# Designs tried in a protein design chat: VH-VL binders against Protein-tyrosine-phosphatase MKP1 (MKP1). Part 19

Target 1, 143 residues: Protein-tyrosine-phosphatase MKP1 (MKP1), of Arabidopsis thaliana (Mouse-ear cress) (q9c5s1r149to291)
Amino acid sequence: ECSKVADHIYVGGDAVAKDKSILKNNGITHILNCVGFICPEYFKSDFCYRSLWLQDSPSEDITSILYDVFDYFEDVREQSGRIFVHCCQGVSRSTSLVIAYLMWREGQSFDDAFQYVKSARGIADPNMGFACQLLQCQKRVHA
Key: E = the ipSAE of ESMFold2; O = the ipSAE of ESMFold2 at other seeds; V2 = 0.75 times the mean of E and O plus 0.25 times the DockQ between their complexes.

## First folded at step 9 (VH-VL)

Design g1 (from e1 with heavy chain A32Y, light chain V29I G91S; framework fv_unasnemab; at its last look DockQ between E and O 0.89; V2 from the best seeds 0.00; counts 0 for: pae E 7.4 > 2)
Fold by ESMFold2 at other seeds, look of step 9:
Structure g1 (fold): chain C 143 residues (1-143), chain A 121 residues (1-121), chain B 107 residues (1-107)
Amino acid sequence: as target 1 above (143 residues)
Amino acid sequence: EVQLVESGGGLVQPGRSLRLSCTASGFTFSRYWMDWVRQAPGKGLEWVAEIRSKANSYATYYAESVKGRFTISRDDSKSIVYLQMNSLRTEDTALYYCARLFYGDWYMDVWGKGTTVTVSS
Amino acid sequence: DIQMTQSPSSVSASVGDRVTITCRASQSISSYLNWYQQKPGKAPKLLIYYASNLQSGVPSRFSGSGSGTDFTLTISSLQPEDFASYFCQQSYSTPLTFGGGTKVEME
C-alpha cells in the first residue's frame, strides 16, 4: 500500500501513515499529511511533518497551495530525503498533489502525469474538480 | 572549518540553574537540527535534547530524565543553541556536548568538545 | 524507549588483531544504527551510519553489519590509533539512545 512514485515520493493512505515500521523500512524522512483535521501527526518526533486540510470535494481549491507543496517536495529531494504523501485512502487528494508536481517538475501533461502515478498506484483517482483544476492550470504549473 | 564550541558549564548546587551555550561556525546553522548529548564521568553517552530548524517550527524534544527541567532554544542570527537547565540534580553531573544532526539518516556528524557541569550537594 | 545493549564492555587486544563489537536493540530498528569512536578527552567521532556506510575519511578496516536487532562493528586489523571507546546509537525512534560503550585497550 505504500506506493513508490518517484525516487523521493511515496503515496498511501492512513493505514500506512500510522505504521512506523512500513514508513521506516521505506526510508521515509518527511510526511505530507493532506488531511490534518482527520489524521494526526502519528510520529511527530520521528519524521518531518507538514499538514494540509483538504476535503475530497470537487469544490476544494488546490491551486492556491501548489507552489508551496512543490517547494516542500524539492526541499526533500535536495536533501536526499523521501516524502510520504497521504490522505485517508491515498486515492484523490494525495495523488492529485503528486500529479501536479510531476506536471511541474517533469513538464508532463495532466494525462501523462496521471497515467504515470496510476501505473505506480492503481487506485489513484483524483476527483473531477481536482482533475479540472489541474487541466485548467496546466500551462501555469509546467516548469 | 565546521566548529561547535560549548560554554557556560561550572559547579552548581542541587536545585539551582545553569545555562549552556553552543556557538556554531562554518556552516549554514539555520538549516540544521541541533542536539545536546551528555556523558557522566566514566559513563556512556545520553541524548538530552534536540531543537529543529525554522522549517520545522523550531520543534523541541527532550529525554524523559530532563523533561520539564531543561529547555533547549536557538538564536539563528547569532548561530547559537542554548540549554537552560533548571532544578539541577547530582545525576545531571556530566560533560555536555553540542552536536549537529544530519536528519536524513539521523546521525551526529559534528560534535563540540563539551562543557563540564558539576552538581554537588 | 529503545534500549541498546552493547558488548563487550571492554576488550584487550594487540595491534593487528581482529576486533568485533556487538550492539543489540530491544526492538527492531531496521538499519537505523550508527557507530561512533571516542578517544580519551575527545568528543565522539562518527564512523558508520545506517548500519554499514562508512563516513568520509574512515579507513576501510572498519566495517558495520546487521539489521533488525543485532549489529556488529568490526576492525579487521587493529592499528595503534584504534585504541578508543566505541558507541552504537539507534536513530530509528526518538529518544535517540546509545549503547553503553566498548573500550578497546592495549594488552
Scores: ipSAE 0.078, ipTM 0.703, lowest interface PAE 6.9, mean pLDDT 89
Fold by ESMFold2, look of step 9:
Structure g1 (fold): chain C 143 residues (1-143), chain A 121 residues (1-121), chain B 107 residues (1-107)
Amino acid sequence: as target 1 above (143 residues)
Amino acid sequence: EVQLVESGGGLVQPGRSLRLSCTASGFTFSRYWMDWVRQAPGKGLEWVAEIRSKANSYATYYAESVKGRFTISRDDSKSIVYLQMNSLRTEDTALYYCARLFYGDWYMDVWGKGTTVTVSS
Amino acid sequence: DIQMTQSPSSVSASVGDRVTITCRASQSISSYLNWYQQKPGKAPKLLIYYASNLQSGVPSRFSGSGSGTDFTLTISSLQPEDFASYFCQQSYSTPLTFGGGTKVEME
């Protein structure tokens, strides 16, 4: 389940994160690990890693890290790389960050970005807190 | 022009040390991963070491044949990558190339002309 | 570590000949295989990356094919400037490893 969402962005869970063949076959060069307290950097010498420590909880504040995440996604795009964004199941944390990025980069509403990500990865389902946070910050992330 | 220029090679006795330098120009050095590759006389190519960018915490990797003896480092302000070679052995005799790694598909798109290291008694 | 077995070690050929060089990996490397040309006294020059992509400025008579463990570099019509050594290199896993090389010589 390595889901392509954009030319440089792929989303999935831990099962893909620990499978080097799947990552390499999809041309992955960079990995954003949303769950550093649970999942290790499985192939440190073979990929460029960035780790975050997010819980899948409505009370987790993701808005404070969004621009750091956007900067990382843009660095990967400028380097012609492909980033794999993952959490445990590839449902809430990783998809929420990708939705936020599409809102910022494409000027999409939360609803439009969510439907776009969900069309690429049908199990995408940000928790209610993440969804509320992205709705509330929509006007700030649009440029 | 994008170019890499190696220096610091020479003739040394086994057990001694040398430091190689590679000066980069014509590109944004701080964004690229840099590798050392060596070629023994009349032989093929052997990857030696790699140092990654600041964004990757300057992570370093080494071939088993040199691990513990060689240290790769970089100075982004001067656009220089170094290879500190300690406890040199006869089998380290080679032409040492500095190469820029294109991280997208992991190929070496720019090479220096090399600097010769000869380890002989 | 991934061993790269390159064959032949040398080939004698004439201008206009089709030359084929093969490279075999000790395990699957997907398409993470690069080809380099090296002339005497010079550094290697990238020809092909990711098995089949021709580097900018490389003549179209060069082509690459293969995936998994078996890869081929083909020169469709050898030119005088193509007499050189050729090396494959896997970029699937660190440590990066090279084939032993193939010297293409004038008959």
Scores: ipSAE 0.052, ipTM 0.693, lowest interface PAE 7.4, mean pLDDT 89
ESMFold2 (binder alone), look of step 9: mean pLDDT 93; pTM 0.943

Design g2 (from e1 with heavy chain K54S A55K; framework fv_unasnemab; at its last look DockQ between E and O 0.89; V2 from the best seeds 0.00; counts 0 for: pae O 6.2 > 2)
Fold by ESMFold2, look of step 10:
Structure g2 (fold): chain C 143 residues (1-143), chain A 121 residues (1-121), chain B 107 residues (1-107)
Amino acid sequence: as target 1 above (143 residues)
Amino acid sequence: EVQLVESGGGLVQPGRSLRLSCTASGFTFSRAWMDWVRQAPGKGLEWVAEIRSSKNSYATYYAESVKGRFTISRDDSKSIVYLQMNSLRTEDTALYYCARLFYGDWYMDVWGKGTTVTVSS
Amino acid sequence: DIQMTQSPSSVSASVGDRVTITCRASQSVSSYLNWYQQKPGKAPKLLIYYASNLQSGVPSRFSGSGSGTDFTLTISSLQPEDFASYFCQQGYSTPLTFGGGTKVEME
């Protein structure tokens, strides 16, 4: 369940996040933990971690952190690293951030970025609030 | 081009302290992860400590054999990494290398010449 | 901690010989296995990273292979400058650990 969605971006849930062998076998160097209140940084000395504290709720505001997340993804890409982005199930929070990044970096619409991510990870399903937020700001993230 | 130069080694009695320095040049020090590795006379290599960059909040990690006694730190404005060695023991006797760690594949691609620490009464 | 067992501890060889050094990990390290050369009185020098990639400036007579627990460093035709000690190091899990070394010396 460790899904490669771009050359430097992998997505999954807590089951992968706590399995060092899966992470290392996929060449993971960096981890973005979307659920710092729930999941610890399991292998602090073996990977480069960044933690966020997102709820899987339609009322959770993800737009305020997007450019910090984009900067982190770009730092990993420029260093030829591979980032594993996770939440609990790898369905909503983690996939929403990756969709937003593809919208920003590749100039894709929300629908195109979502279909791209879903083709790589079939269970990808941003909650309606996250989807609405990305649709509302797709003009801004395409700039 | 790229250099690491260690200093601060010497002969000390058990229980005393030393501070090692490693001066870096020829690369962007502030982005680098820096490690100390030691080699006892006639023995193999032992990883000692690591300090990461400012992007990683200067996180530090230690081998169990030195945890609580050694402290790694850095001064990015001077391109120096330090190893403060307290409560030294005879088993700490070694040649201490400063090394740059490449995080991607976890290898040390640049090594200094080392500085010798001898702990004996 | 992951123990790295390196063999042989020493090899007597002549210029032109093919030399093979093995490194065995106590558990899988995937391909996170690096090789270093250390000449007498000098610091270690990286030769091979991620099991099989040659570091810049390393002669093509050096090669690495293996994955999981068993790894091999090969020198296809030993040159006079290759008489040195060789160390493997796993990069899979902290603490990073090194093999005990293999001394390659002249017969």
Scores: ipSAE 0.252, ipTM 0.771, lowest interface PAE 5.5, mean pLDDT 90
Fold by ESMFold2 at other seeds, look of step 9:
Order: sequence, then C-alpha cells, then structure tokens
Structure g2 (fold): chain C 143 residues (1-143), chain A 121 residues (1-121), chain B 107 residues (1-107)
Amino acid sequence: as target 1 above (143 residues)
Amino acid sequence: EVQLVESGGGLVQPGRSLRLSCTASGFTFSRAWMDWVRQAPGKGLEWVAEIRSSKNSYATYYAESVKGRFTISRDDSKSIVYLQMNSLRTEDTALYYCARLFYGDWYMDVWGKGTTVTVSS
Amino acid sequence: DIQMTQSPSSVSASVGDRVTITCRASQSVSSYLNWYQQKPGKAPKLLIYYASNLQSGVPSRFSGSGSGTDFTLTISSLQPEDFASYFCQQGYSTPLTFGGGTKVEME
C-alpha cells in the first residue's frame, strides 16, 4: 500500500515502487529507493530517483547518512514535490528514515515520531538496531 | 522576465552535424529541467530530448528517433542548454524549440521562439 | 508509446460560439494531460495543466475536463484572439507525446 505520512512524504514497499499508476495517481515526483542492491529504479525517465544501499540489519549504520537524506526531503518539499520512500516491504528501512526526518524537522522524540508514522502506516516496525541508533542521535537531530 | 532564445539552426546536408544553443534568463536555470521539442513544417509537435538538473546528475533522455545521434548538454554557469545533432537526416528538418519542463505535472511552461534546421541535399 | 488522438482536426466557428475539442489517449494517462495554444509563427503557449488547472493569465473562458483516456478542452465564448491551433500533450509516460492538433478557424 502507498501510505501518506506527511504532505510531501509517502511510504511503501516494492509492490508500489513498481506500479507506475499508483505512483502517478499519488502525484509522486521523487523516489528514494532504500534498497538499491535489490530493487531497480523501475521508471528512471518518469521520476527523479535517489538510491541508498541499506540492509535490514541491526548492524547497519543509518546515522551517517541522515543529514543527506534530510536535505533531499527538504529539497523535494521546497519544490512542492512528493517523495515516495521505499524498501522491500515498507516496514523498517524506509520508515526509519522518515521517523528520523520527523524527529529533526518537527522536534519530535523517537517515540512520538514512530507513533505518528505507525498511525499512518500500521506495519511500520524499525529493526532494533535502527531504533537504538535513532534514540542515540535524538539530541543531535533536535539541535 | 523569463525567456528562452534558441540559435544555431541552418541549412545542412544529410550526414552532417549542427549544434543548437538555448540561452535562458529570468529564472534559476541550474534547478530547471530542460527539453527540446521539434515541429516539422506543417506537422505536429515531437518531443526530442531532456536534460535534468545537477541534483539529478544531469540525467539525459532521448526520443527513439534521435537516440545515438543527438546529445543534449548544459552549462549552468552560462545558463545555456545545447543540442548536438550528428548524422542528420532529411526527416530531422524542423523548427526546434527549447522549453522548460515542470516535472511535477510534466508540462512545458516556457518556450523559446525556435530555430530552424533544414536538412537537404 | 502513448498515442494522442485529437478531434476534430479543424472547426469553423464564430465569435461567441462554444467550442469543444476532444483528446483521446491510447492508454490511461490518469490526469496528466496538458493543453497548448499555438498561433501561426509562434511557439506553443500552455493553457491548462493536469487536465483542468488553468495556467496563470489564461482567461476563464477556457476550461479542461476528463481523466484516464478521454479529455475535453472547452472555450465557452470564442473571442477573436482564440482563432489558433490547440494541442493536447500527455505527461504520464516518456516519451512525452502530443495530439495532432485542432485548428479553430473563422467561419
């Protein structure tokens, strides 16, 4: 399913990522592919793509890329675009990045941002490593 | 005032090359996506090529009819987009427009007046 | 490639007439359908984007409707400056494609 979590941010899995009709009907202009090793850029000429290479593993380090991701989300917002953020199932990797963004942009705690994303997408479930990393960097993203 | 001005058209023999230029003013060129569209005499419009911004790694896309022969490029410091046309054919004869693409809804909101390319032996 | 078919190819009309132009896509383009006006010797000018949104500075007598495969441009009361050619263009899929055009002429 394609879940709207903010005015400019949509989240989902590979099933949505490969369905041009769903993407176009939701007004998607940009795609953040969290799983570049696994999912291709299905419609290169029809959207603006950016790919990351994240494993859904507690040992995967996501904190080192957060501000680059935030800059990309802000660039899309400033252009009045809509970004679709995906991994394979739209559960851990993609939702973790969106949670981090809400912590940074809205000043939310990890718990509040997670509950907000989960209310929009009920299957959101960052792995324990991602959750721990976001808790550790909470002070940095709130500064 | 937002403007696009094309130049570099002319009469050329088949198999030869031309380079078109499009000079932009009045908007932030470096963030814009730029397209070429052509119109053969008495005919409709045909999309030719597109180049995206530096944030999109200057990705380029081409119509099948020109792929491998035409190259779109840009110089953001001069606010110019180029179309290098190699191995020209008589069916490339057209008025060539430069246009700014709004990628949100995929429309062209700013057009130049065009530059004429005639390919004839 | 998505083919765009316009009808009619031309229409003769008088000032004050209501003019309707139809555009059909070979497959669904959702609402990614744009309309342009082109006067002789001039570049196309955007009138309507995303099926029904009027571009800034375009008179309210122009309107667009439709979704999927069938779209309509309507001029509610034709003015002397509206005699021109009109083109639809789909923005759903690359390559972007245009209809063959409709020439609106003085009868």
Scores: ipSAE 0.249, ipTM 0.767, lowest interface PAE 5.5, mean pLDDT 90
ESMFold2, look of step 9: ipSAE 0.247; ipTM 0.767
ESMFold2 (binder alone), look of step 9: mean pLDDT 94; pTM 0.950
ESMFold2 (binder alone), look of step 10: mean pLDDT 94; pTM 0.947
ESMFold2 at other seeds, look of step 10: ipSAE 0.186; ipTM 0.746

Design g3 (from e1 with heavy chain A55L A59E; framework fv_unasnemab; at its last look DockQ between E and O 0.05; V2 from the best seeds 0.00; counts 0 for: pae E 15.0 > 2, placed apart)
Fold by ESMFold2 at other seeds, look of step 9:
Structure g3 (fold): chain C 143 residues (1-143), chain A 121 residues (1-121), chain B 107 residues (1-107)
Amino acid sequence: as target 1 above (143 residues)
Amino acid sequence: EVQLVESGGGLVQPGRSLRLSCTASGFTFSRAWMDWVRQAPGKGLEWVAEIRSKLNSYETYYAESVKGRFTISRDDSKSIVYLQMNSLRTEDTALYYCARLFYGDWYMDVWGKGTTVTVSS
Amino acid sequence: DIQMTQSPSSVSASVGDRVTITCRASQSVSSYLNWYQQKPGKAPKLLIYYASNLQSGVPSRFSGSGSGTDFTLTISSLQPEDFASYFCQQGYSTPLTFGGGTKVEME
């Protein structure tokens, strides 16, 4: 399922990532592939891709890449584009990055950003390590 | 005024090389995606190649008919897009347009006047 | 590759006529269909993007419609400057592909 979380941000899993018609019908212009090790860039010439190599592990450090991800999301917003952020199932890795972005851009607490994402995508469930990392840095992750 | 001006076309023999240039002005060239499109005499339009911006790692894409023979490149400091055309064939004979691609809806909103490439003995 | 087929290849018309041009894609392109006008010896000029949106500066007598595989460009009342060739182009999938063109000529 392709979940619209913000005007320029959509979230989903590999099933959506490999379905060009769903991506095009949602006006997707950019793709952030959180699992470049696992999922290829299925339509490399048809979209603007960025790939990350994140494991869904409590020990995976996502805080070191957050500002690079935020810059990418802002580039998409400035170009009036729409970004599809995905991992394998669209549950932990992709939703964690989107939660972090909302904390940064909108000044939301982790809890508020998480509930916002979860209202748009009910299966959103960052692993405990990602959740803890975002909770610990929420005052540092404001725009 | 937004403008694209192609140059470098001419008459060449099969197997030779030619480099086309496209000079851009009136817009932020470094953020633009740039394409080459060709039109054989009396024929329709054929997409040839595309080069993306620095933010997209200058990624390049080619039509199958030219892959391995043509190379698109850019010099952002001079606002120039190049098309290096090697191992030219008679079927490469065409008017070559430089165009700016609007990424969101994949249309070309700015076109140059074109430069003619004729490949014949 | 997505093949684009235009019909008709040529139209003879008079000033004031309503002209319709069709474009058919070999598979769905959603609404990623653009229309260009090309006058003899000139570069193509964008008229319509995303099936139905008029480019800035294009007269309102031009309109586009359709989605999926079948698209139409309509000129509601042909003017002297509208005698030209018209091309559709899909933006759904690379390689970008163009229709073969439709020449609108004076009767």
Scores: ipSAE 0.122, ipTM 0.729, lowest interface PAE 6.5, mean pLDDT 89
Fold by ESMFold2, look of step 9:
Structure g3 (fold): chain C 143 residues (1-143), chain A 121 residues (1-121), chain B 107 residues (1-107)
Amino acid sequence: as target 1 above (143 residues)
Amino acid sequence: EVQLVESGGGLVQPGRSLRLSCTASGFTFSRAWMDWVRQAPGKGLEWVAEIRSKLNSYETYYAESVKGRFTISRDDSKSIVYLQMNSLRTEDTALYYCARLFYGDWYMDVWGKGTTVTVSS
Amino acid sequence: DIQMTQSPSSVSASVGDRVTITCRASQSVSSYLNWYQQKPGKAPKLLIYYASNLQSGVPSRFSGSGSGTDFTLTISSLQPEDFASYFCQQGYSTPLTFGGGTKVEME
């Protein structure tokens, strides 16, 4: 269930987030918890955590936090760390943030970044609102 | 200018080995997925192998006809894709093309000129 | 593996003719079907991707249609430079597979 999307980025759901053995075996150093109201920081002393409070709702605004998320991903990469990005099932919220990051870092279109993430994690399926938001701000995240 | 140039083909006996090279220029090679496609004389096209980017852990895929005998690899610092061809058979005789795969729509948008491999007794 | 079957294997045609080439997949490939042109002694050149999208620089006389298992490439008015072989290719699943080709030749 723990999907490697990039050298420093792994994606999954709550089942992986609460399994220290899987996290350690994948060399995870940092965790981005997209669902802080629902999932606790299970191993706070063993990893570097950051929590977000995102609903899996078409009306949830993710664009306002994107550059803070990008900075966090870049900090992890520069420290040679590995970040595990999760929500409840690893389908919509976590994958949307990773798609946005690939759009920004790699200069990919939304469609290219989505296909890339889906090739690594077949259940990736951002809700329509997240997909629309990333399409609408595609030019901004490329800069 | 986006360009792919293959080299390393030649005449070899069955059971021998060759290594093909494909030098890329004009695009960000480290993000690209790269494929080999071959065409036997007077025949159609056959997909042979693919290597993905570093972000996809350099995953490799092979046609069944070459699995276990051929190895695709890449050197991102030199922008080169390799095809190591071991235990060559007469049916491996073909013009070998290097191609860039656009994984969003799964088509090959850039092709090299090809390098000829002839396997004969 | 998804088998791609092209027909006809060859077409004899004159400049100005309408030429239609078909491609059938052994199972649905949705719209992940691409078309290539290959002139004698040259590498393949992408014409159409995702069933119906023209690649940049491809003349508008070329068009593609279809979805699922049945696809067509149409040349509305054949030109002298269009005498070549044409191949379809599915992009739905690995291994990527090509049709056997259709040679479009004069007369």
Scores: ipSAE 0.006, ipTM 0.519, lowest interface PAE 15.0, mean pLDDT 88
ESMFold2 (binder alone), look of step 9: mean pLDDT 94; pTM 0.950

Design g4 (from e1 with heavy chain Y103W; framework fv_unasnemab; at its last look DockQ between E and O 0.03; V2 from the best seeds 0.00; counts 0 for: pae O 10.8 > 2, placed apart)
Fold by ESMFold2, look of step 9:
Structure g4 (fold): chain C 143 residues (1-143), chain A 121 residues (1-121), chain B 107 residues (1-107)
Amino acid sequence: as target 1 above (143 residues)
Amino acid sequence: EVQLVESGGGLVQPGRSLRLSCTASGFTFSRAWMDWVRQAPGKGLEWVAEIRSKANSYATYYAESVKGRFTISRDDSKSIVYLQMNSLRTEDTALYYCARLFWGDWYMDVWGKGTTVTVSS
Amino acid sequence: DIQMTQSPSSVSASVGDRVTITCRASQSVSSYLNWYQQKPGKAPKLLIYYASNLQSGVPSRFSGSGSGTDFTLTISSLQPEDFASYFCQQGYSTPLTFGGGTKVEME
């Protein structure tokens, strides 16, 4: 269930987040934990952790943290690292952040970035609020 | 050039303290993870301690053999890593190396020449 | 802790020989296995990282292989500057641990 979306970006759920063997076998160096209220940093001494506290709710504002997330993804890429981005199931929160990153870095539309992520992880399904927020970001990116 | 220079070693009695310093140059010190590794005379290498970068909240980790006695710290403004060694024992006698750890694949790509600590009654 | 068993403890060889050093981990370390060279009175120098990647500036006569628990460092044709001690190190789990070393000596 550890889904490779880009050379430096992997996505999954809590089941993978707590399995050191899967993380190490995929060469993971960094972990972005989207659900710091729920999931602890399971292997603090073995990986570099960053935690966020996102709810899987249409009312959750993800756009306010996107530049911080992009900076972190870029820092990992510049250091030739591999980041595992997770929430509970690897469906909405984690995939939304990765979709947003592809929109920002590659200049992709929401639809193209979503299909790219979904081709790598078939259960990717941002909630309605996240999808609406990312569609709005699409307009800002082109302005 | 990239280099690490250790200092502060010496001869001390058991139970005493020493502080080792490691001065770094030629690279961005504030992003580097820094480790201490020791080597007893004629023996292999033993990892001792690690301090991570600001991005990792300067987290520290220790070998079980030194927990509670040794403290690793850093001063990014001076590019220095310290190892405070308290309650020294004869088995702490070794050449102490400072090393830069590459976080990605967990290898030490830059090593200092080491500083000798001898603990003897 | 992950124990690293390195063999042989020493090897006597001549210039031009093929030298093989093995390293076994007490549990899987995936490919997080690094190799270092250490000459007398000098600090260790990284040769191989992530089991098989040659560090920049290291001669191509050095190669690494293996994954999981069993790893090998090979020097395809020993040169005079290769007489040294060699150490493996796992980077899979804290605490980081080293093999006991292999001294490569002139016959």
Scores: ipSAE 0.006, ipTM 0.659, lowest interface PAE 9.2, mean pLDDT 89
Fold by ESMFold2 at other seeds, look of step 9:
Structure g4 (fold): chain C 143 residues (1-143), chain A 121 residues (1-121), chain B 107 residues (1-107)
Amino acid sequence: as target 1 above (143 residues)
Amino acid sequence: EVQLVESGGGLVQPGRSLRLSCTASGFTFSRAWMDWVRQAPGKGLEWVAEIRSKANSYATYYAESVKGRFTISRDDSKSIVYLQMNSLRTEDTALYYCARLFWGDWYMDVWGKGTTVTVSS
Amino acid sequence: DIQMTQSPSSVSASVGDRVTITCRASQSVSSYLNWYQQKPGKAPKLLIYYASNLQSGVPSRFSGSGSGTDFTLTISSLQPEDFASYFCQQGYSTPLTFGGGTKVEME
């Protein structure tokens, strides 16, 4: 399912990423593909794509790419676009990036951002490594 | 190319003021957290100040050694971060670097070449 | 403030040597410990972030380890371009603080 998390941010899995009708019906203009080694850019002529190569592993450091991700999300917002953020299942990688964005942009704690994303997408479940990384970051965000 | 270029350094007398500028290019400046770090001749690195992004209400933080005398600010429309240095002391003599702080792991991934400030009678 | 104690302050070494630099924090910084290389007249360059992750483009002869209060940077086989100063930096809390530096120089 294509889950709306914010006015410009939607989250889902490969099943939605493959479905042009669902993407167009939600007004999607940009796509962030977290799993470029698995999923191709299915509709390259119809949407603006960015691809990342993230493993769903506790040892994967997602924080090193966050400024680039935030930059892309803000560019989409400024263009009045809508970005679809996906991995394979829309559970861990894509939701972790959106949680980090909410923490950064909206000043939310990890727990509040996670619950916000989970209320929009009930299967959201960052792996333990991603959750740990974001929990450690929040100490500086809320100083 | 991601780049930071500092300017505004020079020779000044104690008690006077100086404003440093750092011009950024090649990245979305308005979303970045920006820091100043200084290095006295032949010495180590000392963190000086940080300014956060608009989303963080431009929050500022200072090293105790400069608090009340230095002011960090930014102009997102020009992609410039400033360091206003008032009541300068001889111990403020250093090479001043501008750096981009990476929020996630709190490292500085982009540094300028620095601008030299010399405070002497 | 978190004090970062770096040792040794200098080391004389030859090409091919293993070099080990230690950084100790006055309180736990978890894994928020970064390492920088600085050559004379140049800005610092990030080598290691989050205690053990190599920055893009950094040779695999560099490695970082540790957590909490005790951290180590290791150069497994020193190369001519590795003669430089090395600094640790904690990113756990404001104010961000650096170790005093270690100068690695040719014997």
Scores: ipSAE 0.006, ipTM 0.561, lowest interface PAE 10.8, mean pLDDT 88
ESMFold2 (binder alone), look of step 9: mean pLDDT 94; pTM 0.948

